# VH-VL binders against q9h9l3: the designs that were tried, part 258

Target 1, 176 residues: q9h9l3
Amino acid sequence: PRKMVAIDCEMVGTGPKGHVSSLARCSIVNYNGDVLYDEYILPPCHIVDYRTRWSGIRKQHMVNATPFKIARGQILKILTGKIVVGHAIHNDFKALQYFHPKSLTRDTSHIPPLNRKADCPENATMSLKHLTKKLLNRDIQVGKSGHSSVEDAQATMELYKLVEVEWEEHLARNPP

## First folded at step 13 (VH-VL)

Design zb50 (framework fv_nivolumab)
Fold by ESMFold2-Fast, scan of step 13:
Structure zb50 (fold): chain C 176 residues (1-176), chain A 124 residues (1-124), chain B 107 residues (1-107)
Amino acid sequence: as target 1 above (176 residues)
Amino acid sequence: QVQLVESGGGVVQPGRSLRLDCKASGFTFSDYEMHWVRQAPGKGLEWVAVIRYDGSNKYYADSVKGRFTISRDNSKNTLFLQMNSLRAEDTAVYYCAKEGYYQSSYFLRYFDYWGQGTLVTVSS
Amino acid sequence: EIVLTQSPATLSLSPGERATLSCRASQSVDDYLAWYQQKPGQAPRLLIYDASNRATGIPARFSGSGSGTDFTLTISSLEPEDFAVYYCQQYDNWPLTFGQGTKVEIK
């Protein structure tokens, strides 16, 4: 099989009233959960809302953050040609302003067998936290200091591994 | 700036069908999951249905499952609710509602904008 | 399904008084909780999201607090326009649920 990585991003609020979601951190891990990339990223627009409760991002993290254009280039070099796993991964790709081929994309929020194993409705979009607790008996996204995108990427890869064989077979029979 | 405008409400007999529309403007409609929430006269709010940004996933409250169908047309910035086999207990004001901001790995399904609502009365 | 219980059902106060509204969840919803205000004949209006963040344009007299199962909406000094019904909503898990509402009435 092709090389596989998992990604999770954090966004901050930019634009009018902070309604635009702009990339502010990105973590990428390999198949075994080792960190390949983890950087704070400076959006090109003024940050209106750090969304710290969830993102974990504070003004201090922006001081030495990698500018968006540079970070994007680094991230895309890692993602290109690989199977990329994420949870609601379309949001990561929007924040990156990037198109990744559907044939190489795996979204753990949109894999019916995964929900089925978790005893969750197959057609409901479940959070990473709930699937991880149900299937891996692990609590993630705990505490009040924001989430770890590294922890989220690692959990996402582990969740995908639970359905990898059956889902890859399904995709081979039903190409996207 | 952001607006959601519902239409299609009215009086209908039990067992019949009705379709509600919700026209969105002022934001990138195709980026957000959209919801329907209803409120029976003099009662509280009840979540009804959600549709994924691309229309691929649809999920419903148990009370409407199998009878209601949510859909969207991103090219027209319009959300729909097809209501079949209507019952007296479906009588309510129906609101379309927009989710908050987007993130990866977790979902913020609070409603930052609501339509004005459209009244559906199911009576003989 | 996660049940949200609001108390009191009705709160009778005068303008200028502090209002404290409670919302209790049957299980933890972390900080995935919002508060809405609704006036007769109008759609609900978002006041607070993520348990404690004021929505854009919401006056500073409104504040949210709490986490897990116990949440509070506080209106520090009631204005005439604040007499309305208030709903809490959880978005931690499906189905999305609302509390039954607290009506804030003029004494």
Scores: ipSAE 0.801, ipTM 0.920, lowest interface PAE 1.2, mean pLDDT 93

Design zb51 (framework fv_nivolumab)
Fold by ESMFold2-Fast, scan of step 13:
Structure zb51 (fold): chain C 176 residues (1-176), chain A 124 residues (1-124), chain B 107 residues (1-107)
Amino acid sequence: as target 1 above (176 residues)
Amino acid sequence: QVQLVESGGGVVQPGRSLRLDCKASGFTFSDYEMHWVRQAPGKGLEWVAVIRYDGSNKYYADSVKGRFTISRDNSKNTLFLQMNSLRAEDTAVYYCAKEGYYQSSHFLRYFDYWGQGTLVTVSS
Amino acid sequence: EIVLTQSPATLSLSPGERATLSCRASQSVDDYLAWYQQKPGQAPRLLIYDASNRATGIPARFSGSGSGTDFTLTISSLEPEDFAVYYCQQYDNWPLTFGQGTKVEIK
């Protein structure tokens, strides 16, 4: 068995007209939901759009934020060699400019048994908010001050645990 | 600059098939979920189908499920809609549409760019 | 499915007047609501996303407001090019749905 962690990131808009999604916060939790890492991260480019409604990031969070290159190194040391769980995790890896092996990646937005347990169409990519409500009877991403990446990472790990045995068995028979 | 160019529309009889293509440029096509949206003459907009960035998940409106197949070729920046068993009710302008920006585990399925549309007329 | 009801069906106004368009959802869609403008023979154009954010290149006279079930698109002072059909769209849940449209026409 390998160690397993869950990750969730927050992005802000950089580049022309804020269309580029740049990493601005990252949270990593262990199997039991304990926080291993949670830092605000300063993008190398000027922030055009904080996307605060979704990211929860404001200008004050950037004042003492960890520079991207340093944060990336810290994060990668935690992720390397571990099974990493996320929801639409390819977006997190893009923001980190990081390649994680597919064999060690678990995406709760792309696990048909999880959708089935939630009484959702197996082929629909469901939001973390909806799966968490259906399966854990918990409201996350509540309010208008942005989302907590810690809360999202914790919910993601709990969702994965609901299908872990079944899905690991499936992956053993059908390696990516 | 982002562009979506559709092709393949035409006049076809009920029960027949037609394939629509959508050529994308000006963005990293393989990073985005892509959609088809249609509009019957003089009517409003109706969502038809979506495909995940890597082509692995495909989901459809109930009205087309089992008859239409969405697919993509990321090496060619092209989105497809294979339409089988066409009905008069499928007569519409079909638009290729791109999702907005991405945000971690959060899906923002508004459409920041649309193709110009291709007309499909199903009539005898 | 989530039903979006737009009102009025038609607004007959003159250039310079204020237009207020409503979109009501059958259940809460939080802020997952977009507005589009469509002119005859053209594809829809994104105006507003996330209920209140103006899309790139959209003039300041367009504004969106509301949350949950009641949403409004406001055009503070109509220009000749603003006479068009306007659609709202929710993306909180599947299937994605659109309102039936509000036509803004010259009086």
Scores: ipSAE 0.800, ipTM 0.919, lowest interface PAE 1.4, mean pLDDT 92

Design zb52 (framework fv_nivolumab)
Fold by ESMFold2-Fast, scan of step 13:
Structure zb52 (fold): chain C 176 residues (1-176), chain A 124 residues (1-124), chain B 107 residues (1-107)
Amino acid sequence: as target 1 above (176 residues)
Amino acid sequence: QVQLVESGGGVVQPGRSLRLDCKASGFTFSDYEMHWVRQAPGKGLEWVAVIRYDGSNKYYADSVKGRFTISRDNSKNTLFLQMNSLRAEDTAVYYCAKEGYYQSSNFLRYFDYWGQGTLVTVSS
Amino acid sequence: EIVLTQSPATLSLSPGERATLSCRASQSVDDYLAWYQQKPGQAPRLLIYDASNRATGIPARFSGSGSGTDFTLTISSLEPEDFAVYYCQQYDNWPLTFGQGTKVEIK
């Protein structure tokens, strides 16, 4: 059995008009939901838009944040060789400038049995908030101060565990 | 500069088919979910369909489900809408629309950029 | 599906006046609400997203407020170019839905 972790990142806007999404926080939890990594990360480019409503990032968090290059190295050491679970995880990997093997990637926004269990259309991409409420009866991402990437990573792992046996069997029969 | 340019609209008889194209430029097309939104003459906006960034997941409004097919070609920065079994009530300006900026675990399905629209008229 | 009801259908005002536009959702959409402006023959233009965030390049006279089911778009002092149709849109749940629009016209 490969070890499994869940990841959630937060991005801020950099580049022209803040259109580029740059990594500003990353949280990684283990199978049981214990925090393995949680750091604010300083982008190498000037931050134009903190996107605080979603990211929870404010200027104060950047003062002692880990530089991107160092944080990336730390994060990749944790992810390498593990099954990595995330929600719309392609966004996290893009912000990390990292290519994780598809065979070791699990995206809870794209698992039809999970939507089926939630009584949602199988082909609709559902938010983490809605799946967590429907399946775990828990409200996450509440308030207007931004999201907790730790909370999101923990919820994502719990959601995956609901379909883990079924989905791993599916992947064994239908390798990506 | 972000641009979305629709084409393929025209006049078509009920029951026939038409394909719309939307050419994107000025952003990394393959990073974003893309949508089609329509507007009947003199009426409001109606969401039609969405396609995942990689083309694997597609979802439709009930009014077009089974008749319309959304697709994309990321190598050509082009979004498509194949419209089959067209009805008079499908008459509308069809807009290609881009979702807001991508975030982890956040689906920001407001539309920061729209194409100019292409008119589809279904009449006999 | 979530129904968005905009009121009034038409708002007749003069330049310099304050415009207040309402959008009410049939169930909570949290802050997943956007406002668009549309002028005749043009595509919609994003004004406000996430209920209260002004889109890039949108003048400060435009502001959005509200959360849950009740939302307001305010134009503090109408300019000639502001006479247009305004739509709200929710993106909290599928299908994505729009209000039927409020037309802001010159008296």
Scores: ipSAE 0.785, ipTM 0.912, lowest interface PAE 1.3, mean pLDDT 92

Design zb53 (framework fv_nivolumab)
Fold by ESMFold2-Fast, scan of step 13:
Structure zb53 (fold): chain C 176 residues (1-176), chain A 124 residues (1-124), chain B 107 residues (1-107)
Amino acid sequence: as target 1 above (176 residues)
Amino acid sequence: QVQLVESGGGVVQPGRSLRLDCKASGFTFSDYEMHWVRQAPGKGLEWVAVIRYDGSNKYYADSVKGRFTISRDNSKNTLFLQMNSLRAEDTAVYYCAKEGYYQSSEFLRYFDYWGQGTLVTVSS
Amino acid sequence: EIVLTQSPATLSLSPGERATLSCRASQSVDDYLAWYQQKPGQAPRLLIYDASNRATGIPARFSGSGSGTDFTLTISSLEPEDFAVYYCQQYDNWPLTFGQGTKVEIK
């Protein structure tokens, strides 16, 4: 039995025209939704676009932010060897410049039974907001001041728990 | 610079098949969901299909479901649309389109880059 | 599916005038709304995303506003190159849908 955590990251735009997504916040919660990690992270490159409407990141959050290299080390210590749950989690791993084994990765944007329970097309990639509203009757990402990665990580874990037994049995019979 | 180049369009008879290709460059193709959008002559835009970054999930507009198949080859930075059982109503310019950036568990499915389009004419 | 209704169908104006284009959604799309410009024989060009953010390289005369069901694209002072068809698009829910377009033409 492996320990399970959920992760959600916020990114800001760096590089030419803000095209590059760079890590600016990371939240990790345990199985029960308790926060294990939640830090603002300073990208090594100049921030061109804070993407505040979605990220919730403002210049003030960068003042005492943990430098990327240090934050990455802390985060990887938490993730290594655990089952990691996320929503479109490949984006989080890319921002972390990290490879997590597929066998220990759970992506709530790519679990057909979860979409089926939500009365959504099984092959459509649904947003975390829509799945949470449909299945947990809860509104997340409310307002226009940006998202909370803590809230998103907590919702992601709760969504996974709805299909955990079924999906873990499926993965045991059909290893990635 | 981001480029999307479509090919494969042409004139075909009803009931026949055609495959469209879209060659991508200037971004990490394997990181993005990709779409096909079409436009009938003199008409507006219609979303056709989407494919997940790794090719695992594919979703279609009801008008093409069961007849069209979207696919991708990440090693070649190429997106495909296999069109079977073509109908006169499928006559359109077909555009390959790239999604915007993923942010905070949100899929921002606006299209920041489009190909030049390739014309498919279905007529007898 | 979410239906987007654009009005007017055609907007006839002179260079230098302000253009105001409307897009109404059949249900709330929050801020998941984009605007595109299309000229004859060309692919659409992204103007505005997330209701109000200008895309890279888009002139300051273009602005987007609104949220929920009521959205507006404003061109503060029309240039000759701005005469084109404009489409709104929602990406709040599947299937992705576009408005039918507003043609901005020279008076």
Scores: ipSAE 0.769, ipTM 0.908, lowest interface PAE 1.4, mean pLDDT 92

Design zb54 (framework fv_nivolumab)
Fold by ESMFold2-Fast, scan of step 13:
Structure zb54 (fold): chain C 176 residues (1-176), chain A 124 residues (1-124), chain B 107 residues (1-107)
Amino acid sequence: as target 1 above (176 residues)
Amino acid sequence: QVQLVESGGGVVQPGRSLRLDCKASGFTFSDYEMHWVRQAPGKGLEWVAVIRYDGSNKYYADSVKGRFTISRDNSKNTLFLQMNSLRAEDTAVYYCAKEGYYQSSDFLRYFDYWGQGTLVTVSS
Amino acid sequence: EIVLTQSPATLSLSPGERATLSCRASQSVDDYLAWYQQKPGQAPRLLIYDASNRATGIPARFSGSGSGTDFTLTISSLEPEDFAVYYCQQYDNWPLTFGQGTKVEIK
């Protein structure tokens, strides 16, 4: 058993012209892909742009959404002390206003062996959608109604599992 | 307001080197991937290079790979392009460009802000 | 590499006319397509992103449509300041690529 989870967050636009990214949904899954957390989250600031094409978030989802401060506390209790997997995960941590230790962070957008298995350039930052199609033969983020953070977190965990042994050995020899 | 200001362009002989700087202001520089895009006189736009928010991943167009090096200094809000072994075909206006938002495990690599550009002329 | 083909190369029109610019991708780029306007001596300006979203400050006469391989930029009624070169750009896959441009000029 490993203490490992995968996370994916959705953001909406707040601030002038919606240029600030604020947390509006968070999904966390365990090693097997089971959902540990999935909540809509109400930002403390006025939402200017729902970014619905990508986020899947609409005004209706903000009804009964968990306030940011409460959701943040719940999420941090799940993440603390665990290996956390994500795709471009610094964006998720920034939205959570949270620092997670680099030694316990795994970013599937920055694992050269994963790109190599996908026949992609080793140092190019590939989207989750492309890596999932090439390596798992699965289409995610389909349609124009927004993405599912649960689907994204599950795909992220499955991608990491493809390189887990190789990458953990690399990290043991080359600590961050 | 968001501003990107390039500098370092000029006239150089083939085989020589130049370094371009791009000073950013008005946004949190360390949160964004940054790009260089060039345009030869009278021609279209060509993507050149990208650098990850933390400076770790760097990726280049095939035409410049092995000759150009992109880098950044987040403490100074500055993006750099080191251009070595310059060729006549590298003659262009060089723009630094900020990509759009990261959203829903996806990268929206359209360019919402551009610098004014700096001209690099490689001639004998 | 994904090749973007813009047509026509030059579009000669008068103020008040509708301009329709085409961008065709060699492979599907879904909705990962942007349009830029460039005036002589200036940097490109973002007009449209995600195929159809108008950027901040861009007039309503500009609209984008299409998905997959076929994209269109429409200017419903040309103003004098709209005579410029227009570029499409895909960001679905690496390397990022631009079309070769369509010049909208006065007839």
Scores: ipSAE 0.732, ipTM 0.895, lowest interface PAE 1.5, mean pLDDT 92

Design zb55 (framework fv_nivolumab)
Fold by ESMFold2-Fast, scan of step 13:
Formats: C-alpha cells, structure tokens, sequence
Structure zb55 (fold): chain C 176 residues (1-176), chain A 124 residues (1-124), chain B 107 residues (1-107)
C-alpha cells in the first residue's frame, strides 16, 4: 500500500502590508503520528507580520531556521509519491510552491463523511479544532502562544483514520 | 487596491427572484472563502452565506436556506447570490465580504474587505 | 448559535473622552472576535481582529482586549470621525454572528 503522511505548515506575513503568506514552519508525521520532519523555515523575503497568535513564530525562531530553498527540497522528498493528509491543505501546498497530485491528496476540511460523524452540516467547512473536539474529544490549539503544527498534523492524521476505509473506497469509485 | 463591487440590487415583489453579483479585484480571489452579509434598514448586520474557495462547499443562514444559492466563478473573479422566493424580511443592503487569512489550521472568518453594498427592496 | 450582547446600546460622549464598549458572548469564542465601525450609508470597516489586533490603517487610539466571553473595544480619546455604530462579530463557530451594535454619539 502507498505510504501516508500528514502535514501542517505555519505561515508568516510577507510582502505589502504582510498580506502574502510565506512558509515559516513545517511539520510532517507518519501514519502512527510519529514526527518525520519539524523545522522552522526562513522565508526569502522580509517578514512583516509574524502572525504569532496563530503561527507561534517569533523572531528568535528565525535565527537558526532552515532557508526556504533547502527546507522545500527536504519536504518535497518526504511528500513525493505519498498520500498526503492535511486540513485546508491547499494553503500548505501554496506556501511550499508545490503541486501535489489530487489523487494522492486528502483534505480533512473537505470530507463529507467526517462532518456527518461530527453531527455537523456536510456542506460547512469546519475548523480542525472543532472536528477534533467533536470526534476525538480532545482540545487542540489551546492557549495564546500560537498553535503547534506537530499537534495539528497529528490530529489531522487521526481524523482521517476515522473515515479512511470509507473515503478510499469512495475515491476508488470516483477518481478526482 | 482590493475592491469588491456589487451589482444586481433593486425593487422586486414578494415571491420573485433576483441575482446579485460581486466582482473582486486586487487579491487572488480563488484563495479565499467568500461571504454575503446583509443589513435591514436601521438594523444590525446578519451573516447570510459562505462559499469555499473552490466553490465545492456552500453554507447558509437558516433564514435563507432553501431559497438562496451562493456560487462563484473563479475564472471571472465573481461571486453570486441567487435569491428565490423573496420575502419582505429579505429587504436589506447586501454586502459581499472577503474572509481574513487561513492560518495554522484556523479559519479567520473576520471580514477585512467589504463591497459598498447593494440595496434589495422586497415590497408589494 | 452564539449570541453576542453589546453594551451600552448608546454611548453619549464628547470629543477627547475615552470610550469603552463591551461585547459578551453566550459561550467562549476564544480570540475569534472582530470589531467593526459603520457610519451612515457606508459599509462596515474592520477595526480589530483576533480580539486585539488592529487592522491595517487603524489609528492607535483603537484597542481591543478580552478573551473567551468578555471583550472590550476602547477608544482612548474620541476624535470627531469616531462617532459611529460599532459591531462585534464572532467567528469561532457557525453561524457567524454579530452583536446588535453600540452607537457612539456626540453629547
């Protein structure tokens, strides 16, 4: 069977008024939730807004951060050929400036069976926090110091595992 | 630089239909979830509908569910609201609104940019 | 649905005075709260997002504080252009909801 990983990225604001989202941290976990990659990443552009409340990124994390080009190469080696799970994962791929095949991509923000299990409307885009609370009875993203991309990636993998059999069968019948 | 320009408002009789358009410019439209928010004359703000960045998921306030349909055309940077079976209670200024950022697995659904609004009056 | 209650409904003050506006949520919304300013005939304008972050171009006299269920918008010294209606909005859960508004009017 094809190997599966989950990813979660943190972005900081670059460009005019900090409106461009640039990669500043990436965490990747395997099927069992073990960390395969977790590095702070230095954007090639000046950071205008650290977005610390959500990203957890502070100037100190940039001191020893891996340059974007190097980090991107490392990350893509892990992702290539694997099924990649994420929440609103299109944002992570954009920050990586990377195209991952849709046939190998799983987005827990867009899996109707997950919403059904959570007693949420199938057509509402639910946050990772709310799905994790409803389905795993676990509070994530707690506190004011920023989110843990490791915690988010682990929760995302666990959520996907709840619908994996059903959803893989659906995708086999209805290829993207 | 960022602009949202609404059109399509007007006066219609109860039970009729109307379509609102919102033309976006100055940002990558296909990256953001988009919303409609309305405001009845002299009243406060009421959230109406949201559509996912790719158009696949759509969600509505209970007051409009089954009557209104939100849609988007990313190739034209345009958001739509098809309003059917209009009622007097739907009389409002309708605003097109852009979400804030998606960040760290959190949806930041505050509205950093709004259109100027288009008035829909439903009266007999 | 999460109900937001703003108080007072109307705040009558003079230029130069401090304005303190309250927004209370029926359940915790963490920091998923924004404040908007609206003048007659105009669209709302974002002032504060994520409970305490000033939006780009918003003067330093505006500040937001609070977390969970109790939030405050403070205008440290009112300018003539600040007399308007102010709305809070939560985005922690669906449906998105707004407070009923606080009108800040000139004395």
Amino acid sequence: as target 1 above (176 residues)
Amino acid sequence: QVQLVESGGGVVQPGRSLRLDCKASGFTFSDYEMHWVRQAPGKGLEWVAVIRYDGSNKYYADSVKGRFTISRDNSKNTLFLQMNSLRAEDTAVYYCAKEGYYQSSAYLRYFDYWGQGTLVTVSS
Amino acid sequence: EIVLTQSPATLSLSPGERATLSCRASQSVDDYLAWYQQKPGQAPRLLIYDASNRATGIPARFSGSGSGTDFTLTISSLEPEDFAVYYCQQYDNWPLTFGQGTKVEIK
Scores: ipSAE 0.770, ipTM 0.912, lowest interface PAE 1.4, mean pLDDT 92

Design zb56 (framework fv_nivolumab)
Fold by ESMFold2-Fast, scan of step 13:
Structure zb56 (fold): chain C 176 residues (1-176), chain A 124 residues (1-124), chain B 107 residues (1-107)
Amino acid sequence: as target 1 above (176 residues)
Amino acid sequence: QVQLVESGGGVVQPGRSLRLDCKASGFTFSDYEMHWVRQAPGKGLEWVAVIRYDGSNKYYADSVKGRFTISRDNSKNTLFLQMNSLRAEDTAVYYCAKEGYYQSSAWLRYFDYWGQGTLVTVSS
Amino acid sequence: EIVLTQSPATLSLSPGERATLSCRASQSVDDYLAWYQQKPGQAPRLLIYDASNRATGIPARFSGSGSGTDFTLTISSLEPEDFAVYYCQQYDNWPLTFGQGTKVEIK
């Protein structure tokens, strides 16, 4: 299986005091960084905190947003059977209420060779922003108006491609 | 509501071992990275260790690396700190602390909830 | 290691006065900065996160400002219960670090 995509999700706060993270946007890109999916998603519960500083989500984005159940179906159709790359990807899968096989999951926040190339401790969980700056010489997540899940997914795929050969060889010898 | 309760502190001699426990309640423990932070008597706060939500990744302050081991049992909502080869300079109140949220590919490692702390005194 | 320097070390004021506490980072931490209050014998209490967001239950007299390397915690009018030690903390990079603290004491 050569089919590979990268995903990044934006969350908003729902539930008591906005402490629950609910999916509000999802972006998926292919191996070359082309956008396969990018939709604002309406959570099934009341949004208490848009978390705009990080999410980039505002009330206007929820107008005509795709309802969670429908968006989830569309997203899962794209992810199923593919190698899915993400950064701290368990958070994305949790927001999607989805289980993706570990054998087909690649988490750029937990790949020791990637940290080594970035001159970072292998056991530390490094942010996407820092890895992208050190390895791609590119600033992402700039400004105060929130992050772009498209930008984050594209950066995540490019980071994975830097270690793809050695990491796939490692996984072949040490199956998850 | 959200509670973190530490236990296991006490007086120990240099070179000995001690294990600290932190029992969590009121949130989904398995969703969060958890930390230990310490404070020597009359001094400021010092970050000690972190453990990934699933227990697979562990990272330590240079001052405790190789001597302390952080672990967790998600089925029991419990965080642990195994402290080996204790030194006088490890004397401190030890707090377990919960991270903020993970949002939009950002790690928000501020501590929204702290335990009451447990005192570890390494006597010479 | 990112060093956080808090000033002043001690701030002696009377109830009703405005307190302004500074935290300076040795390099940019963007908005990844929190402020804590600690009273004797107690655990730290989160006041401000993400540089300027007040934590749940924190009175409006507490406010945070700044970005990058220079941060300020302001208490607009000191109440008796506000006399405590205040710490800033950065979470932009490893290891996580705290300032040395500013003690706000009664004049």
Scores: ipSAE 0.748, ipTM 0.905, lowest interface PAE 1.7, mean pLDDT 92

